# Ledger of designs, part 7: VHH binders against von Willebrand factor A domain-containing protein 7 (VWA7)

Target 1, 194 residues: von Willebrand factor A domain-containing protein 7 (VWA7), of Bos taurus (Bovine) (q0v8j4r314to507)
Amino acid sequence: ASSLSFVLDTTGSMGEEINAAKIQARHIVEQRRGTPMEPTQYVLVPFHDPGFGPVFTTSDPDSFWQQLNEMHALGGGDEPEMCLSALELALLHTPPLSDIFVFTDASPKDAFLTNRVESLTQERRCRVTFLVTEDPSRAQGRARREVLSPLRFEPYEAVALASGGEVIFTEDQYIQDVAAIVGDSIADLVTLPL

## First folded at step 16 (VHH; from g2 with K98R I109Y)

Design i6
Fold by ESMFold2, fold request of step 22:
Structure i6 (fold): chain B 194 residues (1-194), chain A 120 residues (1-120)
Amino acid sequence: as target 1 above (194 residues)
Amino acid sequence: QLQLVESGGGLVQPGGSLRLSCAASGFTFSDYAMAWVRQPHGKGLEYIAYISTGGGKTYYSDSVKGRFTISRDNAKNTLYLQMNSLKPEDTAMYYCAREQTPGWYYFDYKGQGTQVTVSS
């Protein structure tokens, strides 16, 4: 059984990221409708420093839509977040051979989990795709005299590579369109003949 | 308290070389990853090089890769940047930066910097 699994940063542009996840979900569900690959489970794991979770799972797409609409923005900027912890939780609740989509504007503070999460993606045979609303080359941080390394996203690249997915960097105004395109492409690949 | 003092800048001709130093004090230097950043006059900050605590991992931006080498001497609490084949576009104020929190790749620069000017 396949699932549609989302790991959502609640500190970014929540409206745009929620809308992107909804558009992607609609695209995937419609493309898989009436096929053996139709999702049988939906997984949602929010995260916001210092916390992550709880995990929400349902077999009912209406309950999933309701849960997405009930999320609210929490404070915080581009500080590192507990993204890999949330992703680990999602992987533990996602059936094998599923796609997991991660929406964030921040790098992880829990990069020590990178190897663990890589192993989980391979054990669960899940593809992880990150949609990141940030320019990885941006050097200026929010604080005075703070500088950001592009290496801060290396954990996401490593997890994506290990899982057969990718990291896509984009901007807030494009994330809905990008999510729709990514959902369309991934759904096409998953619907290949058995 | 925490101090980072950059030195080694100056005026150099295109194609020349310079070696920048960053003297660190007020913290355990070997516990922190370090970076070099630069800011050309009137332009944005550029992250140019990184070195891990033991020196086993390095990173260079595309603009300096192959020409610059970052290194560190943990016994002397000193970070270095060897700059070869210098070009006018390398003209900038150079700062060394220390990792804020291990594994986050967020850095702070605190010194006054050292000016590098590449001109014929």
Scores: ipSAE 0.592, ipTM 0.840, lowest interface PAE 1.2, mean pLDDT 84
Fold by ESMFold2 at other seeds, fold request of step 22:
Structure i6 (fold): chain B 194 residues (1-194), chain A 120 residues (1-120)
Amino acid sequence: as target 1 above (194 residues)
Amino acid sequence: QLQLVESGGGLVQPGGSLRLSCAASGFTFSDYAMAWVRQPHGKGLEYIAYISTGGGKTYYSDSVKGRFTISRDNAKNTLYLQMNSLKPEDTAMYYCAREQTPGWYYFDYKGQGTQVTVSS
């Protein structure tokens, strides 16, 4: 992987997910330090409805860690958000043959971008993995007489599949453990170029 | 103005069949994906079936897959649920729901529902 790229949902209850991203990043960097697999570029794109970005990119892991440590949940709920717009921005700034990790608790409001983002992952040859702290089978929405379909996460599944990645659904209390396990799996790979 | 009126519920024996209807008005029915949801008495809401605007894509929860069929008639502004091989656990109030924003898969239900009771 020539880049380590994070797309972070910074809404309300995302504190544990942001911490999970920090743990995953540290684990990948520590395991790969001094090897051909060490990331040479780092990309961070936050999103928070109604907006996304700005993109932050650096070749310095200490600057990346500092930027990531300054992230805090900004409020809001688990409403649909501009996740695919943020991911598109990350893809445009991520070198080819890189891993991109998306942390969110919400489905996308910008699902019309799905085909465009799929194509971009294939053109850039980037692998996209989503870590989602939500139960896709939850039917009761937050508003009265609102119901949620598990199909709301199909855009993430489609992008992950097209890119060779996956969508992992978990609970807030387990996200750090799941992120560490995902980080370990990537750290064992030898096929990514420097 | 959005109105969804469910009908076709009733008392039926286990193994029986019912066909639910949902009459839609106050919006352009063919522009919206539709769903069926149910709520057993004293229990939580369950999302059970989905159909796309043209009917080309459907989805069913594991609890009803193979037994229930969602369909729509856009000329009549009507959504249907064919329920076969009914079981006591299918006893619930059934609602039809309309997608809030195309592509979000968030749905609203507005009607009074129609009661389905599966009992000996």
Scores: ipSAE 0.546, ipTM 0.815, lowest interface PAE 1.3, mean pLDDT 84
Fold by ESMFold2, fold request of step 22:
Structure i6 (fold): chain B 194 residues (1-194), chain A 120 residues (1-120)
Amino acid sequence: as target 1 above (194 residues)
Amino acid sequence: QLQLVESGGGLVQPGGSLRLSCAASGFTFSDYAMAWVRQPHGKGLEYIAYISTGGGKTYYSDSVKGRFTISRDNAKNTLYLQMNSLKPEDTAMYYCAREQTPGWYYFDYKGQGTQVTVSS
């Protein structure tokens, strides 16, 4: 049976992304309620610097919605973040043939996990879609004399490709609309304005 | 103390070539990926080229791809940028940058840079 799984960056900058995850979850749950495609399991894994998890799992869509509604930004983290560790944890608790959605504004701190996560998505036949509220071409970091490479998001692109999903870069103001469109009814060739 | 010293800049005619060097000291050069960045006068930073620790992977921005070549000599602790077919738009202060942590693709630059000026 399929799962709906969310991996959420909960750093202090992530208010819009958390809200977008709530909207997407609601749309998917209501869209599938009472049908053969209704998810039988729901998984939530938060992450922030320096930590990730714990995993939250339920079979009740209303309990999952309630858990998401109580989610709030934690603060105290720094970029990059432990995104791939959280995603690995989600994959280990997600039934095969499921969709996993990742919401973040940061590149991964734990890129050494890229190969492991790629393999796990293929073993599990799970599709991973990243919704990233950051401009990958931004070169100026937050610290003086710090430079950001567009290659910093390569791990997300590799995982998405291996799983049959995608990485969508967008802005804070559009993330809710993007999340609403990216649900499991979205197909190849759909794009949104940058 | 970590040091990066850029050299090789100068005044060049459009279509000309320059080779920039970056001498590294105070760290194990071969353990770090390296990059070149530039800053045109009064404008923001531009990330232009990357090279992995062993030199096996490179990356170039669209603005320099096909014209610039990044290379490194780990035995001499030196990073290079070969710049061909130079354009007035390449006029900038050029810095070499070292990766902060392997695999993060966050870089720091520390030197004073080397000025490249392309004009007729």
Scores: ipSAE 0.567, ipTM 0.834, lowest interface PAE 1.2, mean pLDDT 84
Fold by ESMFold2, look of step 17:
Structure i6 (fold): chain B 194 residues (1-194), chain A 120 residues (1-120)
Amino acid sequence: as target 1 above (194 residues)
Amino acid sequence: QLQLVESGGGLVQPGGSLRLSCAASGFTFSDYAMAWVRQPHGKGLEYIAYISTGGGKTYYSDSVKGRFTISRDNAKNTLYLQMNSLKPEDTAMYYCAREQTPGWYYFDYKGQGTQVTVSS
């Protein structure tokens, strides 16, 4: 049936994002208990510059929780990451009509994949929701005389729109609360035909 | 060598207009998206306008939308910013910036900038 699929940025200060993913997983399972969308599969794809993956998939929630608990945030910056490559891998391993949640503090390094990932979300009929712990209006980069455009998150907006999901920007201190609220929502509220 | 040279700044009254220019050399100008950024004295950088390589896509911050127009002339390797209906809060050092890698929306500014001062 349905999958609970996470794409997790493991760079920098992503410790709160990993905790938010665990909180959201619990809320989604509780919200979907007794419905057709109760998760029977779990997919996890980490990413970190310069790499992404491997994909982890299981039907056992205890194995999934263990894999999440073993993940560690690594030191680093807020530089672009291989998010869309990781998302593509997740889409290839996620059953149709599933939700995919992406946790990151960085814009994509691989934005050239945007159209490909948009098409894949529609082909696989998966909804992609991004939880981004970064202020899109922040202009000052880490390097001297470097400027960041709010358009840097446009690839995430495009993928979310194509898939019927959304991009949610929040601060590190609030992402766990936001993830809990998103996890309380039912992705398939409309089950009746017209 | 890579160069970006801003010009066209100055002192102007509120409601006035200025046109900024950015002369580019040392790279293939038409291959890069370009932006204008500004820094008011003692404040952080503000990203204000963007234009794609061929000029087909533009973006403006809410603070300047409807008043400023970014344009480029790829044959002359020049970026422009037409600034109309200027306000005191537009007072800043203005820089043009070149995209580092296509599609990343990360930009570098290199020039000295050009000062715009809006005062009565």
Scores: ipSAE 0.686, ipTM 0.886, lowest interface PAE 0.7, mean pLDDT 84

## First folded at step 18 (VHH)

Design l4 (from i6 with A33S)
Fold by ESMFold2, last read:
Structure l4 (fold): chain B 194 residues (1-194), chain A 120 residues (1-120)
Amino acid sequence: as target 1 above (194 residues)
Amino acid sequence: QLQLVESGGGLVQPGGSLRLSCAASGFTFSDYSMAWVRQPHGKGLEYIAYISTGGGKTYYSDSVKGRFTISRDNAKNTLYLQMNSLKPEDTAMYYCAREQTPGWYYFDYKGQGTQVTVSS
């Protein structure tokens, strides 16, 4: 059995990303409805600092859409988040041969999980695609005299590579278009302005 | 108190070389990954180089890769940046930065920086 799984950063800056997840989910659900490729299970795991989860699962695509549609951004900025913990939880509830899409604007706080999550993607035969609304080369952090390294996203790159997926960096204004393209077809080399 | 003191900047012709130093005090230098950042006048920060605690992992931005070399001497609590084949676009204030939390790749810089000016 296969699943369509979303791991969704719900920080307050994630309004466009939440909308992109809704668009992608609707496209995938409608495109695959009534076919052999229709997912038999849908998984949603939100995350935010300091928490992640709970996991939401359903076999009903309409219930999945409703859960996504009612989702609201929580307070907070683009701080590091518990993304890999949420992804691990999603992988544990996702059957083999499934696609997992991760929407975030932040690097992970829990990078020590990277190898474990890599292994889990391969055990589950799940493809993980990250849609990241952040410029990895942005050096200026939110605090004065805070600088950010593009290396902060290496855990996502490692997980994506191990799973056969990709990390796609884009801007808020383009995330909905990028998500639609990824949702309608297999993720491939897609470059959009940052 | 945490201190980072940059030095070694100056005026240099295109194609020239400089070596920057960053003297660290007030913390256990060998426990922290370090970075160099630069800020051209009136422009945003640029993250240019990184070195892990033991020196086993380095990273360079595309703008400096092959020309700059980051290194550290943990016995002397000093970070270095060797800059070769300097170009006018390397003109900037250079700062060294210390990782805030191991593994996050978020860095703080505190020093006044050292100015590098590349011109004829």
Scores: ipSAE 0.583, ipTM 0.838, lowest interface PAE 1.1, mean pLDDT 84
Fold by ESMFold2 at other seeds, look of step 21:
Structure l4 (fold): chain B 194 residues (1-194), chain A 120 residues (1-120)
Amino acid sequence: as target 1 above (194 residues)
Amino acid sequence: QLQLVESGGGLVQPGGSLRLSCAASGFTFSDYSMAWVRQPHGKGLEYIAYISTGGGKTYYSDSVKGRFTISRDNAKNTLYLQMNSLKPEDTAMYYCAREQTPGWYYFDYKGQGTQVTVSS
């Protein structure tokens, strides 16, 4: 059993990323509807400051699309966000040998979970791909005299590496196109027969 | 009162070396990861180096890797940046910065900085 699993940052700055996730999900669902490669489960876990969840699961692609279409950006929250908590929840509800896609513009505030999430991806045999709409080299923070390290995304890189996935950094204006390309690449691998 | 005081800057020829110091006070220095950042005149801020609380983990930006070395002496509450093979592109105001929350890699710089000027 495989699933299509999405972990979505829904903070107020995430409008383009949420739209990209909708486009990627629609593409994958439409491509595989009624085929032997159709995922058997669909998982959606939103996150935002200060929380994450609830998890939504379904075996019906139409219900999944409906839930995703109702998703829209929420206000509030500090960078960083509770991404790893949401990902852990998604991993616990995702069947083995599945792909999980994470959409965010923020580094995690729950980095203490990194090792546990790495282990869980390997135990569940899930591949995690992060689509991040932030420049990891951006040093200027929002607050006066605040500086940001590219190390802030190291937890995502560690989880991706442990799972066999990757972290893709892109810009807001390109995230929808990048998501479609990543979706095509993952779909090709999932549909490739042995 | 939390204070970070940078020193050791100056004028140096290309290829030369400098060692910057950052004297910390008003907090338990050994509890905090530290970083060096720089700002060329009229340009944006650049994050260049990081060191963990005990010194066991370091990081360098590609622009300084192999030329700069960050270190700390927790007994003296002092952070250091050894800069070798200096280039004109290294000309900037240099600041030390303290991590806000462990593991977030968000830093604050408070001092006036120390100017490094690399010219012939």
Scores: ipSAE 0.673, ipTM 0.881, lowest interface PAE 0.8, mean pLDDT 84
Fold by ESMFold2, fold request of step 22:
Structure l4 (fold): chain B 194 residues (1-194), chain A 120 residues (1-120)
Amino acid sequence: as target 1 above (194 residues)
Amino acid sequence: QLQLVESGGGLVQPGGSLRLSCAASGFTFSDYSMAWVRQPHGKGLEYIAYISTGGGKTYYSDSVKGRFTISRDNAKNTLYLQMNSLKPEDTAMYYCAREQTPGWYYFDYKGQGTQVTVSS
């Protein structure tokens, strides 16, 4: 019994990320229908500064689709957000051997949780994949004399590595296509080595 | 009053070396991670090197890795960038920058910068 778990940044224009999550969910459900890996649970955790959550869980894919459709972007952009707190909450509600997908355009402001989240992914045996709509090499910040380091995404890379997942950087116009491809690849990669 | 003063730039031939310095004042230098950034004329800002508060962790962009070395002397409140094997594409205004919030990797630069020009 596996879960399809989504951690979604509701900052800025989330329309592309929400659509990508819906497309990915449909692809995974259709690929796994009639197999042992068909999702029996769906988990959704939104985040937006200053908060995160609440967690939403259901066994009904229609309820999950409706919850995704009701999400609304709250504004803002690439400022740091409480991503690792939301991911921790998702991990606590996700059954073992599940895939968790994180959609964000921002680095975390709660990086102190990195080791705790790494340990939790291993304890729960969950694979965490980040889809990030930001260029990690972008140096110019929001303010004129502000500089951004690609190291700001190290927490995501550490969590992905510990869990056997990946961090994928892309652009808003491509996120839906990338999410579909990742969903297909993750479904294939979950096949047991028997 | 926070100040960062860059120095050590100049005109140098390809393959040459320079050492940049950044004198820091108005804050406790040893409490802050530091970075070097550069801006070629008419181009965007480039993040090139990082060093942690104690110097135990460093990072370099691919464009300078293996040629540049960041270092710091906390007793002298000074950040350094040793630049070897200089290329024409290293021509830029160079700035030092201080981390805003620990662990966020967002930096501020304040100084006038120091110009490095690599030309035959």
Scores: ipSAE 0.581, ipTM 0.834, lowest interface PAE 1.1, mean pLDDT 84
Fold by ESMFold2, look of step 18:
Structure l4 (fold): chain B 194 residues (1-194), chain A 120 residues (1-120)
Amino acid sequence: as target 1 above (194 residues)
Amino acid sequence: QLQLVESGGGLVQPGGSLRLSCAASGFTFSDYSMAWVRQPHGKGLEYIAYISTGGGKTYYSDSVKGRFTISRDNAKNTLYLQMNSLKPEDTAMYYCAREQTPGWYYFDYKGQGTQVTVSS
């Protein structure tokens, strides 16, 4: 009941992040094809302003790849986004002891869910890893006289910590390389002996 | 009308101290987290300090941690920044900022700012 579970921000210029998720998924699936470790379930939850979902679940890797290929970045002018709502939905549809990967360039607007999502990651024993294409120290917002605090990403740090995962901040041009490295680590982890 | 008025800036020697004030009006001050930001001439904004509504949580950027202290007096609708051990790199226009939506950590600054200049 191993799952590959992705929570994808589909707003703005998230094309590289969507491609990174495709690369990671293909790498893991091809490495495990024909072995006992081949993923048996795939979960995908997109999010964008103002909403999130629906959840997509399949046991067929080709259907999963088709769903990813049909995704594209949407125009979105608003930051932050409904990331924690999407993650909660993913957690409810992901088998226990699975890894969930979150791809976003934005902080959450639903931060009030932080404690609830932390508890859910622990109940489900899922590890949550965030790949964030944003500089948390960026202070200048898009609106005139708007300021962004690095504290805006604290909800992601809290969820990652509670789940045993991490938050990785990187640039758009590096996200695909980072996703491949994380995918290699997941493949090794799943194959580790007791 | 929502208003934030910064004061207390001036010219100081390296190693000196200043205390900035921000007088707030036109909103319920105690309901909002507040921040201090600065902008050196010709450079980008820097987010330097944060304080929660009741004062129980604070945050400082690495550039000012240990030297600056943010505080607030909700009875006087006033935010403060105590700046010690000032360096030439602290020279900037300083603004106070109010959180837009609780828990988002997005802030607006609206005042004229107060200039701090650290020079021999």
Scores: ipSAE 0.677, ipTM 0.877, lowest interface PAE 0.8, mean pLDDT 84
Fold by ESMFold2, fold request of step 22:
Structure l4 (fold): chain B 194 residues (1-194), chain A 120 residues (1-120)
Amino acid sequence: as target 1 above (194 residues)
Amino acid sequence: QLQLVESGGGLVQPGGSLRLSCAASGFTFSDYSMAWVRQPHGKGLEYIAYISTGGGKTYYSDSVKGRFTISRDNAKNTLYLQMNSLKPEDTAMYYCAREQTPGWYYFDYKGQGTQVTVSS
């Protein structure tokens, strides 16, 4: 059994990332409909400052697509965001041996959850891939005299490593193309039966 | 009033060394991770070094790794940057910065900075 699980940053800056998730999801649903490789479950967890969730779960690919189509950037506050809290919820609702995709342009404000989430990826045997539309080396923040460290993304790197996934940094203009490529390579892999 | 006062800059020959200091006041210095950043004249800001509250974790950008050493003395409320093997490319205004919220790795700098100029 497999799942297609998305954790989506829905802040106002995330329009391109939300669109990328919609495209990836539709592509996977269309490719696998009616085949033995069709995901048996779909999970969606949005997050934005100050909140995260709720979890949306369905076995119906068309219902999943409709839920994604209705998602819009909510506006929101500044970086960072509650990404690890949302990922924890997704892991609790995602079947074992599944892939989880995280779309964000921000580092986490809940980094204290890093060890907990690492352990959960291993307990659930889920692979977590982060698609991050940010240059981790960017030093200039949005506020006057604010500086950003590349260390701010260490929690995502730790979780990805523990789970066997990756952190992919890209630009807003390319995120849709990157998501399609990652979705094709992962979704097309033959999985071992339970 | 939160204050960060940088000092120790100056004119130095290529290959030389300098030690920068940052005197902190108006907050509990030992509770905050600290960083050094620099801005070359007419160029963008560079994040160059980080040190955790107790000094157990450090980070360096590739441009300074192996040549610069960040350290702190919590008893003196002072952050340091030892700069060795200086190059003309290290010419910049240097600022110390304090982490805004523990674990976020977002920093603020407040001081006037200290100028480092590497030239023959």
Scores: ipSAE 0.628, ipTM 0.854, lowest interface PAE 1.0, mean pLDDT 84
Fold by ESMFold2 at other seeds, look of step 18:
Structure l4 (fold): chain B 194 residues (1-194), chain A 120 residues (1-120)
Amino acid sequence: as target 1 above (194 residues)
Amino acid sequence: QLQLVESGGGLVQPGGSLRLSCAASGFTFSDYSMAWVRQPHGKGLEYIAYISTGGGKTYYSDSVKGRFTISRDNAKNTLYLQMNSLKPEDTAMYYCAREQTPGWYYFDYKGQGTQVTVSS
C-alpha cells in the first residue's frame, strides 16, 4: 500500500544529489526487503529547466535501482527550476500514505502551483521532504548585480508544512549522509508498535 | 528608462537613526515587489528586507529585524527603509532592488547606492 517516490533535479550541478538519492533508495530497499513495510510501488520524476518528467513507476525495487543508476546530470539549466510541476506529477502517480523525497539545489520557477500542490499532498496524505543543497541565505546571483532572497524557498516550506514533512538545507558534501539518515528513520517505523 | 535612485545615507553615531529612500522611474512601481540589500566594504552582499507590491507582506533578515522597517508609497513611486538603533555592523553601501519575475524572489539592483556609516 505504500510507495517510495523520488523527485530529482537533474541539472548539471546535481551530481551529488543524484548520488544521494541512489544511496537513500538502496538503504530503503535493502532494509525493507521481505518485510510488511516493503513499498509496493516506486515512483521517479526528474526535472530540469525547461522540462520535467516523464514519470517512471515500477513495483520492482531492482528496476527502480537500475533506473536511478542510469540517471546522470544533464547540462546546466537555469535557476529556478520546474520542481513543483515534477512534484505534482509524482503526487498524481503516488498511492496514498506515501513518502516523497525531493532533491534539488534550486528554488522553483513554478511557484504559482504552490497552493495546488499543498492541496494534493493533503488529499493524497503524502509526506514531502525536500533535501536542498543550497544555502538559503546566499544573496549573490549568477548575473551582474543580481540578488537572491531567502524567500525563494518559501514554496518548498509551505508544501512541506502542509504535508507533515520538512525542508532540509545542506551542502553537497553532506547530502549523501543526510539522505541515508532520513532513509534509516523511515525504515525504523516498521518496528514501532501500532 | 528604468531607474532606481537611493538617497538618505550618511554618517551617524551608534544608536542613531536614518531613513533611506529609493526613487523609482521607468516602470510601473506598484506592479513589483522590492527589496533592500547592502554590501559592507570588502565583504559579500547581504539581503536585508523585502516588501510585496501592495505592502501586505514584509521580510527582514535576522541582522536587522526589529530595528529596520521597509515601507513603500506607490503614489510617489518610492521605497523606504527606516533604520533605528544603528550599530557599527550596519556600515555598508545600501541598494534598493526590484524583483525580476513575480514569485521567483530574484532581484536586480541598478543604482549607485547610498553609503551608511555608523561610527563614534
Scores: ipSAE 0.685, ipTM 0.886, lowest interface PAE 0.8, mean pLDDT 84

